VHH binders against Probable fructokinase-3. Designs and how they scored, part 34

Target 1, 345 residues: Probable fructokinase-3, of Arabidopsis thaliana (Mouse-ear cress) (q9lne4)
Amino acid sequence: MASSTGEKGLIVSFGEMLIDFVPTVSGVSLSESPGFLKAPGGAPANVAIAVSRLGGRAAFVGKLGDDDFGHMLAGILRKNGVDDQGINFDEGARTALAFVTLRSDGEREFMFYRNPSADMLLRPDELNLELIRSAKVFHYGSISLITEPCRSAHMKAMEVAKEAGALLSYDPNLREPLWPSPEEARTQIMSIWDKADIIKVSDVELEFLTENKTMDDKTAMSLWHPNLKLLLVTLGEKGCTYFTKKFHGSVETFHVDAVDTTGAGDSFVGALLQQIVDDQSVLEDEARLRKVLRFANACGAITTTKKGAIPALPTDIEALSFLKDQKKRQTNLKFSKWCCTASPC
Key: E = the ipSAE of ESMFold2; O = the ipSAE of OpenDDE; V2 = 0.75 times the mean of E and O plus 0.25 times the DockQ between their complexes.

## First folded at step 24 (VHH; framework vhh_7nfr_2)

Design o5 (from i1 with Y101W; at its last look DockQ between E and O 0.57; V2 from the best seeds 0.68)
Fold by ESMFold2, look of step 24:
Structure o5 (fold): chain B 345 residues (1-345), chain A 121 residues (1-121)
Amino acid sequence: as target 1 above (345 residues)
Amino acid sequence: QVQLQESGGGLVQPGGSLRLSCAASGFTFRSFWMSWVRQAPGEGREWVSSINTGGDSTYYADSVKGRFTIARDNVKNTLYLLMDSLKSDDTAVYYCAKGIWTYDAGYFDYWGQGTQVTVSS
């Protein structure tokens, strides 16, 4: 639940924004597909939009092609109230494109237009440092670490944000096919691990990073660095587990009829950051943190009920309404279960 | 199969020095944080030190700060602990660990047999 007691802190999200192209028909290879639907995306951009839709202040830092898709993507950010002063346009390179299909045999097939794409060409000297210094939260993933010059821009932006007092939020958002090898991905993702105050990973990412097939609290604890404030492991339909210096536990998610899970993690992160930006002492109080995580789970669940990432991101009103409806359903289910146990028929 | 083999322990006088080594195999050493954990007789496990994948970030328990130095050699897949100014309460079995383990070293599972360090006058 959002608080509006004062001036809102700025959440700056750094990284890629791109277009995903998904086949118009299911179960085909990329070459067999007769057409594609464009789906604007990129985890850092989705997080910024999620924050803004929940009533928070967000900015995006990244680089797009000076092309029709790049300007469309920038327009989507502006339309959603995201500050665009950190966006650069590259005159030579194109906006990143990703073509992805799930074939009938269950195998995923990918084709990326990143040879290089504009997002990979962001340089440290192009960074809007005043915008980055103004962040209360600085959020990033791992894709901008893959190659230079963007790796150096990423590192500079993190340093400037941290020196200005920002809370550093890291969601690696592993896209394994983009890396030269799994070993390089793990090395680079872990190379900045101790820079972050908040880290969110999925259970799949936790397994990848630890090479431990057991998904228990011990596995997550093996990645806790001494200055970390919050580690989250998202478990899809099973909710999430959380770890802080003082406590750890789990929060169940909501069961909905999922249509498209794309962007659910980004919605969760956006909700989390929006709820804590103005009072970070929440991270030290288990009862308050659990309430925030329940809200984040609600936003993630709502996002799965609609097709697409950005179109499915909820407003604060939608999230609060969803929570009220779920509380009514929970009360009715407890009454129903009580009647069944008391009257076995 | 992850294999960690600790060595370099022994008997030393108070104020003395030792260098511990840990040979690692069965995983891509350079991709993981590494730690030292110790267990004194009748005590639980205690986190001692951790080092980042590239060696550019190191962390120490307050009880060993300024006296111990952690290091790694990613070419030889070896983790080190240089121990100076040893005290009697440093007496323990020292274990090498894959991971960071600063949350709760009590959950650490042994991969090797450890190496005994005994500080005695």
Scores: ipSAE 0.744, ipTM 0.900, lowest interface PAE 1.3, mean pLDDT 90
Fold by OpenDDE, look of step 24:
Structure o5 (fold): chain B 345 residues (1-345), chain A 121 residues (1-121)
Amino acid sequence: as target 1 above (345 residues)
Amino acid sequence: QVQLQESGGGLVQPGGSLRLSCAASGFTFRSFWMSWVRQAPGEGREWVSSINTGGDSTYYADSVKGRFTIARDNVKNTLYLLMDSLKSDDTAVYYCAKGIWTYDAGYFDYWGQGTQVTVSS
């Protein structure tokens, strides 16, 4: 039922927002780095921004430090059209920071300043429950499950959203270094697994959560639960697989010159949620779902073409333009192949 | 190697009770959902119950709802099924399974050998 008021459904994203500090010089220690670039982020915050940039209505719920970085992050949300009524500022705790080390082997190491950070200290009594109740979609990650009181806040928010009839969207967004152990990560991530209506995992996360290296439908389906409407497995450059109660399949992504994959998953999720928030019947129609997933893949792909997460998130115009261009390329390739086969050399 | 070993099955009269146990090894038990499945003679496998990692969420088939209780002890790596008010239709081999089940679909990675439950007068 299209809400009679013509107003777009609100997507509320719950969780952490932080700043990654990326060294200006690669291959050196943090102490040797002459400087750092600020990279605002946080998967839930990125999803909210992604939704907003695509023309959706988004809000963010979380806690930031009452400091320059916290206010900067809140400002970024506002600048991108995200409702910030769900943000709390902590006067004592600092905004979460992460220092990123790029190893010579290309691996990233993170040093987190979260002992504790403000995001970890969100309490249930600090929640804007009215905002949460107004959500058509409530999206969350797993980082908020790591410690109290934020875990309790997460659970309360999820409960309130569900009671209000919101679709619960879950992207675990595994960050192993933030957890006490892989086992604890798996345990806590899976502890609320049944609450989500939509779940998105990466291939890496699928392997992690199932402890199965075999990437097949059986492995994916082992993550199915009774309340699930849509299970998504993102496969990077290979696109995504989708599973519903009635059908399953795959949607290929787009070939792009990837620069930075940061935020690609968030972009994908934001795009998906933005497309389904006002018409959830899409989840029951395979053809329509495939179109949505194609769009989501496009947004993810576009995001990889630029550095950073938030700066790389596409607008609706950009996404549509990209898709049009891709169609043209496909048609031209078909024509060229046809011309080559028709000319008997 | 993942191992699931069921126990506690037997012959019971209608209205009786049984407690099934499943000893799990070879994986981080506390990190996975666990389920019970049963198979009656000549019938397909039927989902019975599932429990989340912490034990605070439980699900039951309609046929057993209100009669069966699934529980787990993560310290002992053991899954339990308390079966009360047993009926003849509950006669089946009961299997412990690693993973989540749904009414319409589900895949379990590992199964035990099963334990026979016979409800007969």
Scores: ipSAE 0.685, ipTM 0.870, lowest interface PAE 0.7, mean pLDDT 92
ESMFold2 (binder alone), look of step 24: mean pLDDT 82; pTM 0.833

## First folded at step 25 (VHH; framework vhh_7nfr_2)

Design ta (from l3 with D104E A105P; at its last look DockQ between E and O 0.81; V2 from the best seeds 0.00; counts 0 for: pae E 2.5 > 2)
Fold by ESMFold2, look of step 25:
Parts: sequence; structure tokens; C-alpha cells
Structure ta (fold): chain B 345 residues (1-345), chain A 121 residues (1-121)
Amino acid sequence: as target 1 above (345 residues)
Amino acid sequence: QVQLQESGGGLVQPGGSLRLSCAASGFTFRSFWMSWVRQAPGEGREWVSSINTGGDSTYYADSVKGRFTIARDNVKNTLYLLMDSLKSDDTAVYYCAKGIHTYEPGYFDYWGQGTQVTVSS
């Protein structure tokens, strides 16, 4: 909630950044669409920007094409206060493109230009190791694990961050179409599971990883490993469930008029990490953790009220104002209820 | 469709050794962490050991650490537990389980039939 005036810990986010193209006309196939709107994308980049907008310190580590889109994306990171010293540019490969539509029959259609894209070509010897060593939190997903050389760069970056004492934060952000098979995705996502201190998954990802259609606390706890500090399962409009060594529970989210859910999960993660980076003892205190998760839910909810991911990410002032308005509404409802109890409304 | 079949249990003297095996089918074995759980007479189920998908990370309960070794063969879809320096309080039915959870054995979603290990003087 409140901005610190002291030295803030650095949150380093590792992975892909790309251009999403969404049809100008709803309900059509990609081939039927007369045009597309471009939008910056990539969950790790969104997390970094979310942290920065909430008043935290963030850096992004990844590789972009040495092309107009790659330089545009790097500019967006810099304009949003994200440290760009971990960004590399590939002179040959292009910045990744993703075309996405939801057809009128409810089927989603994807087309990726990643054959290869620049993000896939990040090598271990290109990593800014000093930046990674400076991380208080090192955040990553699973897309960087899919192919070499980026898989090796991902593994090296995790190793260096862990050896330097960083808290490892893992949001797999599963994109099944990018994997050779569901089985390979599950294997690789789970191969690094025990390296993480914090893991966040959606209910869909939990079902995928466990192959268990019963979505309950027992299913989530089947993924608990002994070194994990926090496991989060996000449930969309139902909020999230949290698990630690000593306690578990749930936190409801806020109901808003959603316009575009893109980036809500990244906003949630950015808020969580920003709130704990400078005092990780929060993870051992259920009351404090619940307050952090309520703040993270607020940031996610706000993000759904506007189009796009990055344009919709809240500032700390916006998030606090949203929470104040929600508390005022609850207080007014209690007063109204008391009024009806004391005299007929 | 998940099937787990334990074998290799038996009667041993204190200080002896056994190797347990668990044949797995009906799922993509290499994609999942696997665990051993045991239940002693009159006790609840106790987590024993877990192993990650590739076999490079292993975890043990304090009661068995240094004496038991978990391993897996992803070609044969088989999980192993090598038990050495067995003690009388290792006497239990040992179950193969699919999943990671290390402290609440009722949270594993799939169990084998179990194999009896008896350590007697």
C-alpha cells in the first residue's frame, strides 16, 4: 500500500516480450480479419512494468529483435521506469509476433511468428550477470524453457539469482500451443518446480499440471515441495487460494465491470512481489499475507477495467484509491443497514 | 486409469536392506513427481520420500534420511526405494504415490496397493 522512502529491492523479471495482434473486428477468424491492432505483450515484461508503476524497482532480462518492434518494446520498458540493462538485441531474428482471435463459435485461434524469434535466441553468455546477482526477487515463467539456447540461458539466470540470495518467483504462464506436446510442457514446467520459493498458477494450470479435474485444496497441496514458501492458485472472479508451510486459506477478489482481462494475472503478480520484496517475513504472517493478496487482487481487478495489458496496469495511487472507495462503500452499506434496523427505510 | 503396483517388500532383520519397486502405468510417468508413503501398524500415513521428474532432486523424511534412497527409471516407468540399515520402526506398508506433497499424505491423489515391510529381530 504505502511507498517506502528507503532503498528498494530490485525485482528482476526474465523472459519473453512480443507484439500481440488482435483483430479490429470481433468474432472472426484470423484470415477473415480486415486488420489488427498491435499491443505490447509478454507476461514477464508486464510484471516488471506492474512493479514499476506501483513504485517498486524492476528490471527486465530478455532478447528482442533489432527491428522497429524490438526498439519500440524496449522504449516502452524504459518509459515505464523498468531497468533495461538486461535487454539484448538480435541482429538476425525478428521480434516475436502473436496473432490471436476468439471466433464466434468460442474457439480461440493463434498464429505465432517464432521460427525462431529473437527471444528464443538469448544465450547464457549474453546474460547481464551483475544485474541478475543484484535481484532481491527473480521472476520467471516457463516459455523460456521451450527451446535452446534460451532454455540454457533461463537455467543459468535462475542459478545465478539463487546463488546470490534472490527469492525465486515462478508463474509458468502456460501457453500450450508453443510446446511440442502437453506432456513435454508438463515435464519441463515441473522440472524446475522445486527451485522456486513462490509459485503462482491458475486453476486451469493446476488441472493441467496434476491431470486432476477435482480442483480443491488437496489437488493444490499435491504440488507442495519442502522448500516452497508460498503457493498461490488464482481462481479468477473467486479470488485466490494460498498455501504456506503453516497455513492456507483464500482471499476473495473485487467484482468490477471487466473490459479486457489481459494482464490481470501479471498485475496481480507484480503487486504481490512489490509488496513483499522489502519484507519477506510477510510470507510467515497470515494476516499480513492476506492484506497483500487483497492488494494484489485489487490491482488485477483494476487491470481488467481498461483495454490492453500495459495501459491498464495501475499506479500505487490508483490501487490505494480503489481500495479506499471499496472500503467506503462497505462502510456506507453498514450504516444503511443500521439505519434500517433503527427505523424503517 | 492410473495404476501403481508396488513390490519388493518382505521380512528382514534389523540392519538389513530391501529394494522396493513401483510399476507405473496409465499416465505419463516422466511428467510427474513421485513419492513413497508408509503406514505403520496403528499409525497414520507418513511421507517417506519424493523425487522430481528427472530424478535430480530428492527429498527424505528426517526419520529415513541417510538410510533410504529414492530413484526412478523413466524408460521403464518404475519408481524405486532402496532401504538400508532398517530399524524396527520402519515396519510398515509402503505405498507408491503420484505427487509431491511431503507432509500431508492424505493429499496424494493416487496410491498403490502397498507392499509390507517387516523388520523383526
Scores: ipSAE 0.525, ipTM 0.808, lowest interface PAE 2.5, mean pLDDT 89
Fold by OpenDDE, look of step 25:
Structure ta (fold): chain B 345 residues (1-345), chain A 121 residues (1-121)
Amino acid sequence: as target 1 above (345 residues)
Amino acid sequence: QVQLQESGGGLVQPGGSLRLSCAASGFTFRSFWMSWVRQAPGEGREWVSSINTGGDSTYYADSVKGRFTIARDNVKNTLYLLMDSLKSDDTAVYYCAKGIHTYEPGYFDYWGQGTQVTVSS
């Protein structure tokens, strides 16, 4: 029953929020770095912000330290229009931090200060169940599965959301260094795999979860579970592939001058969820789904054009403007090709 | 190398019971969903059942629901299929497979050699 009240469906994102500290100088050790830039993040938090910036209703459920960083992060959510009624503050545990090392090869290494951090200590009894029950979409990652009591909180939240009729969205967002082992990561990620109605994985995650290096439809479909509505595989600059019970295909992304890919996946997911929250029938219509995925790809692409995750997340206006411009470019290219073919030089 | 070895098949009368086992090696068993598939003579492979990594979530084909029980022992790296109230239509080669339910059993990357189950009066 489409809630007649014209109110947008609420997307509740569950999980961690933290601050990455990025060295101001590349190629040096953390100890040698003269300074760090604060980069707020957390995949679930980013998704919530992405939804909000696109004009959707979003809430975040998680736990932060009752410290300057925790309050800063909560402030960022509020500033971006995300409902923070699901946030708990821990008086004893600190907000999660990560120091990012930029290797000479361009790879990032993370040193985490989570021993434990507040996000890991969220308990089931701390959950705002009313908020969770109000969700039309409940989105989560896998980081919250790593340790107790947050794992139990995750399971409870997911259960409550599902019972309330929410669509469950799962982006594992694999962070291997946070897990005791790759095997444990896989085990826990897959333990709740069947609960999700929508799953988004990257090509890297697909390989990790299947232990298959072949990126094809067969590999993706090996992750299908009986109740899955949509499986998405993001392929970076190549766009995404989608799988439903009735159809499958691919949607190309947009060529942009990428600066930083951080948050691109979160942007994609936020955009997807924002577009389907009030009309889930889109998942059954390939043409409509492709349009949504095109929009999601656009948001992901835009996010790569700026440094950082949260600062780079587009508004609805920005996303629409981008798409309009891309359409113009395509039409001009077609016209130019047509003119060149019509004038026999 | 991934190895799956099924056992426990045999001849049983209608209404009888069998317990199939699958010994798994060459991969981290506990990290993967496991499934049973079967192939009747002259038919294609059919998905039968799946179980999650922890064993707390199980799925069954409608044809076997209420009669079959899938289980796993992660310490022993063994998958089980308890088959009760067997019917003639359950006659097939049963395969254990690494992975979750798929549209087609052909999407499973690995399966064993199979064990023959024959239900006949």
Scores: ipSAE 0.837, ipTM 0.926, lowest interface PAE 0.5, mean pLDDT 93
ESMFold2 (binder alone), look of step 25: mean pLDDT 83; pTM 0.839

Design tb (from l3 with D104N A105P; at its last look DockQ between E and O 0.82; V2 from the best seeds 0.00; counts 0 for: pae E 2.3 > 2)
Fold by ESMFold2, look of step 25:
Structure tb (fold): chain B 345 residues (1-345), chain A 121 residues (1-121)
Amino acid sequence: as target 1 above (345 residues)
Amino acid sequence: QVQLQESGGGLVQPGGSLRLSCAASGFTFRSFWMSWVRQAPGEGREWVSSINTGGDSTYYADSVKGRFTIARDNVKNTLYLLMDSLKSDDTAVYYCAKGIHTYNPGYFDYWGQGTQVTVSS
């Protein structure tokens, strides 16, 4: 209880962290590739790093292999200022690996080393409950629901965070090939739906969860539970739509020369959470929420301009610089119009 | 295609009980939240109750709390509504609905055929 008055709230992110391996040459199958580049990843870990780089307080809860990759990944979290007290190391299982390529015929090919990986073996009795109780926001996805014991650890962590008063933030981050079936994925993703205060999905995930190709407000709101505060549907280059009990609308994103979209969603979520953690009344004020979502879109857009997820996550300085440049462009457009005002930043 | 077929409605006296059933087919029932909605003559549709995929979380409109119980059987693909202490203002056609939207029944995309419940002497 030695925390100073005015200390920023802690955002605790729960889930997997892993290494993606991508071919050194483009357009090949996994078996054709002469070598691979490693790219640290995992959506919950990326969110924690995104929060920290924007000047927020973040912690990560998960399990890594007691191996060179696991220690490298933990080091990346520490170097980025993410609280590491929630990290466990498994002495037997290895850190999760994913090999991913986009072949010349346009098909994606995946190979996962998760038989099991260490992240799948996190048990409820290994959780740092004091850290979880200290969360002002508790963020999670769906990958930890796939198998036991991690499924039970996930449920325990959510329960403890909720009982301590945390805002629960859910981004399912559907990875369909990791599930035994689409039906099992849908069942498990939806089984914890009503626990969340904030839910973010992509338009593809919304279609998957509803089995409805008609993408409109009715489809999104068919998933609204009575205690939900915010539902976000991300639309890539078209920005996002937002839904609350009292209002809904959309916010456009920024147009940039995209290089690699990996991690853009995690950057968006990290920015959102960092902007609201210390004043959650933003969620009830449409004008303020729209400004937060524009900031989150900016962070997502910046992330697409560089290769990789973690290397591309912006700092607060980079985000502010980007926004000032965009504001100057919008101000100049206002001077060229006589019949209407341009939108504010 | 999604098919929802309600049954179990009828005429009852005030204070009586009914159990409604909804047989579901054409989709993976266990993967979806399910709801009950009702419509009185000349009125709009009113949300009554919702239940999560596993049946461990339930929600009720204020007008029915403590009197109605929602349940599901994921083996039989059947949704239930046990209605106790029925009042005349419970008279309505009751619909089974796929989805969880709790305050605006116009947002449910899939409806059953409905079953009439009439509370009168």
Scores: ipSAE 0.544, ipTM 0.818, lowest interface PAE 2.3, mean pLDDT 89
Fold by OpenDDE, look of step 25:
Structure tb (fold): chain B 345 residues (1-345), chain A 121 residues (1-121)
Amino acid sequence: as target 1 above (345 residues)
Amino acid sequence: QVQLQESGGGLVQPGGSLRLSCAASGFTFRSFWMSWVRQAPGEGREWVSSINTGGDSTYYADSVKGRFTIARDNVKNTLYLLMDSLKSDDTAVYYCAKGIHTYNPGYFDYWGQGTQVTVSS
C-alpha cells in the first residue's frame, strides 16, 4: 500500500563515516608529505548523501568522535540534507581517520587510525530505534561487522528495520586491510548474506566472495540466497549486471572522462535506492529496472568526473541533464550514420 | 584443491532416520555457505538445504522441511544433514556442495561424490 501521504520514503544508511587524508604530493611517503587534503567519506554516509542530493529522504546512523572531525562530518551530513538524528558522539573515542598513500603504480594504500575509533564502538542501546523503524529502506555495509560492539549494533539495527518492514540493502564494500584476515572478512560478510533483499557487489568483490575468477552469470548466481530480490554486479566501465528471480541482464554505463572513481559505487547505490524506495515493484519489472539502473550508472559515471566522493555526487538536476545530453549525442550519432549510409559515396 | 566427501548414506525403512556427513578440505570451510543437493534416479539435481557460515541461518526445500536438519561444525570442517521421517521419495544420491541456495543446482562449483540414500520397505 503506497502510503497515501505524499511523503517520500526514508532511506536509512547505517555504518561508518571517516576522513581520508590524501597527501598533497604524490609519490612520497606519508612522513614526507608536506600536507594533506581532507576527504570526508564512508560508504554508508556517501550513500545517504547521494540519496539526499537526488531529492530523496535520507538519514544516517553511526557513531562519531566528540571532536572537531566528528562534528565536521556531522555538519557535512546536515549540509547535504541528511537527517543526523541517528548519530551518536563518543566522548572518549576519536573519529576514524585514514591516510591514503598513492603508490607509483597508482594503487592506493591505507593507513587507518581506528584503534578503536568511535564508529567501532556503537552499541545496540545507543541506536535510535524509532528512526530505524521509520525506514522504508535500510542500507548497510560490512565494515560495521568487524568488531564489537558495533557488530551487535548492526545486527540489532538490521533486525529492527526488517521487523518494521524495511527493504534491506547490502553493499559489502570490501576493505580487506580493515579486517583481521581475508577469511574473517568473507566469513562475516557472508554471515548476514541472507538478510539482504538487495545486494550490490563489484566484480572484485564477486571474485573475492566466491574465490572464482570467472565473471559470468554462474558465478554471480552462486551468491543467490532464497530471499534475495535483486543481485547487482558492478563492472566499472562495463556497467552492471542484474539478477532477479525472473530475469537477468546487463545495463551499460556511460563513457566519461574519469578523474576519480571514489564514491562511484556509493553514487550508484544511492541512485538505485532513491529510485525504488517509493515503488519497489520496479524490482519485478525488467524494463523499469533497466531504466533505474541506467540512471544509477549515470550517477556513478558523473561521480567519476570529479575528485573525491562526496563533492562529486550529483544532484537530480545534474543527473537528468547528463542523461539528456547523452540522449542527444546518441541521436546525433545515429543521424550521422544514417546520413553516411544514405549518401552513396 | 577443494574436496568434499559425503558419508552416512545407506538403506533405511520408511520412517527411519539417517545422518549424513560431509568432510570438507582445500578451502576455508567456515567462510562459505554450505548446501545439500540430491539427485533421484532419472531426475535432475534438487536443492535440499543450505546453512550460513555461522550456522544460525538455515534453509530447506519444502519437500524436506520439518524432517531434515542441516548443521555444521566449523572446527571439524564438517557439514551434516540429519534426516528424520524418511520417505521413499527421499531416495537419492545426496551431495554436499560449497555455496548458497541456487535456483539451479548447476551453479554450485564444488560438490562431492555423493552418498546413496535408499528408503525402501
Scores: ipSAE 0.876, ipTM 0.944, lowest interface PAE 0.5, mean pLDDT 93
ESMFold2 (binder alone), look of step 25: mean pLDDT 84; pTM 0.857

Design tc (from o5 with D104E A105P; at its last read DockQ between E and O 0.66; V2 from the best seeds 0.77)
Fold by OpenDDE, fold request of step 26:
Structure tc (fold): chain B 345 residues (1-345), chain A 121 residues (1-121)
Amino acid sequence: as target 1 above (345 residues)
Amino acid sequence: QVQLQESGGGLVQPGGSLRLSCAASGFTFRSFWMSWVRQAPGEGREWVSSINTGGDSTYYADSVKGRFTIARDNVKNTLYLLMDSLKSDDTAVYYCAKGIWTYEPGYFDYWGQGTQVTVSS
């Protein structure tokens, strides 16, 4: 992979960053929990960090509280090499927090402290437009669409990025509890659907957006729009399906001992964007795209092997090492199968 | 059950205008892209126009661009197609469709029964 000595394209990720407070004891109420672990997150922020850890150039655009948590989060971005010039601090609003409850059935419930939080209050006039215009890829989620003024900020940022020639990447990353209703979520998510050049959805999101339980190519392609370059459907442990104007297929992921799936999608997206930012022609080459998606799947898989999102995001070295190891395992398995078939006991 | 009912078709002279309507029911209309598709006699279905959920983004086939206007009323659950400067080549059955147009017509989820538009001198 010729390290083109040229300046890496900037990936700007727009949206929210928050702290999840995870109880130290599972199966109890928030009030009964003796303590909480801080888990910094936010899908767009995670994507930015993922890109940076893989050796790409990333920036984050969002708003944080001018408080200890906000500065902590900004510090995390900096520590991970993410350009923080797009961060605004709100002097009045607090940094978004979420308390995570693990139910006995294994489901997670979230109690959000966003009434409103700083991320929701990002205004169009607060945007670092120069930074946004410098983006080769502009990535965003859907949470920023929920309320004003952040919605307007999102729209402005997207417009500016597009006008500047950036590739628009959209991962709705549906969080139903944050929306007033499922219908509103769908309405708003789909309202800007045509703007994205790349869209990634999960199987759950595919069902949600189409109201179709059938996971097939037809259902996925119902989300296709004429300006789309790549549609991705992630299928968890089954990998991903990809659709372009010219070809479609699937790429299997890797089997790992999953500990926490948090951030896996963000890792996948970050990896994808990092791989294509400087050579978008990959999107038109199925063989090359498959390689990129394999890499993205690997990053997603690695991310599941550790607790948390940000702490689990792999570096380029880790990702490459992982892939190398997986290849060895596959070759060994093939060899073993071949040996077993060649020596008919 | 999703239902789409087209209306407003008819016979019109070249250069004339028509307004098609599509009444939608059985789904959250405002949450979905809507499209118009037409089928001329002896031809396949062709995409005409699409509109996003909010109505602020619209797309048109080159053949109808500048002449047709797609609109929606989310309160009334109704999709519209304003057709101006009609040509003989616009003669077709016009269908309302739920969803975004893709490169293959088969990816629309639901279609109406269609309304006949005939442009003749």
Scores: ipSAE 0.903, ipTM 0.958, lowest interface PAE 0.5, mean pLDDT 93
Fold by ESMFold2, fold request of step 26:
Structure tc (fold): chain B 345 residues (1-345), chain A 121 residues (1-121)
Amino acid sequence: as target 1 above (345 residues)
Amino acid sequence: QVQLQESGGGLVQPGGSLRLSCAASGFTFRSFWMSWVRQAPGEGREWVSSINTGGDSTYYADSVKGRFTIARDNVKNTLYLLMDSLKSDDTAVYYCAKGIWTYEPGYFDYWGQGTQVTVSS
């Protein structure tokens, strides 16, 4: 008879969770590295954790290996307050691994262990449909679309969430090396484009999807489908642009000393979804949307100031503290202008 | 280089039909949504219809629903617009477009010459 009070709406994030391995020394090839540091990751999982750390309700739906890494990853979700009832464990396949290095010549090198990995083996009949039906927001990317059976599970989950009334949130999170070709990636990413209510892409992804080298509002407008509620284009240090049926515009981001941009987009998305899940009328009010996007930009910026994705995702307290510090910095700038022009400092 | 070549327009009586075609080259046709946009004399651009990459989702402007059918052939890299029950207000130059273009179609830049459809009694 444990009491359950009225809670915030549930954000269900669907997709992969994996281990990234990063060399212990910089500037080497993968084969030359003497060792690797493990870094839990996966964009859908990062979004769920971001939501939870900001005080929202999140669940993760996906499949992990029945192995030490899979159970460690499930533990990380649980420890961060993410509902784990949607997690399946595959008896045979391993948890996905990705090895990533930035060589001294500036080239990135990747090696993926997905032959297949457990996340690729999630079947439609393994889905926790009751959890998915309870979503106020259902969030997903494109990596689950690459192969069967996970593609069919992805499609079924989207269908069930939509039928239950969820807002569908799509961040393709393109990982081009995982696709058989750029053309197949574009085809499959765009095949579900009109199912989403909210879409977020980076400027790099927008260029990929349109094959248009000019990154302007017109390029984004070429991808607007009639039933879309919000299209976001993240522009790194230039912030983001937003499009709704009634208005469009831009929100500047915060300038920080970036250390590792990994997970910044996921932090942004988690913040956005957490801020709108219980009052989606925000999407129709430009002033309120701009405040939400400023908050999402802050969370993304904070995430870039630390190494890793999950360790860098802010709590609500950290985000509010950051925003207060930025306001003081702006106030001090105005004081500094006064001091340098009006009287001695 | 993206190339789109529209054809199939002409002079037709009210209630008649036409089939427009758009031959596409210079890009992987099957990977993109495609659209039809039209422009009547002295008017702004009007979005007409869009079709997804596989052809299984289609969208139409209210002014043409039930009368026009968009289709694509990903083998021949060709986009079609089947126009039935034509009315005088369908008179326009019709352009095909790479993309969806339902948001402010006035920013759409023409890729091809278009094909003239004239409906007169």
Scores: ipSAE 0.741, ipTM 0.895, lowest interface PAE 1.2, mean pLDDT 90
ESMFold2, look of step 25: ipSAE 0.666; ipTM 0.867
ESMFold2 (binder alone), look of step 25: mean pLDDT 82; pTM 0.833
OpenDDE, look of step 25: ipSAE 0.854; ipTM 0.936
ESMFold2, fold request of step 26: ipSAE 0.693, 0.711; ipTM 0.873, 0.882
ESMFold2 (binder alone), fold request of step 26: mean pLDDT 82, 82, 82; pTM 0.834, 0.831, 0.828
OpenDDE, fold request of step 26: ipSAE 0.902, 0.901; ipTM 0.958, 0.957
ESMFold2, last read: ipSAE 0.707, 0.683, 0.722; ipTM 0.882, 0.871, 0.888
ESMFold2 (binder alone), last read: mean pLDDT 82, 82, 82; pTM 0.834, 0.831, 0.833
OpenDDE, last read: ipSAE 0.897, 0.900, 0.898; ipTM 0.956, 0.957, 0.957

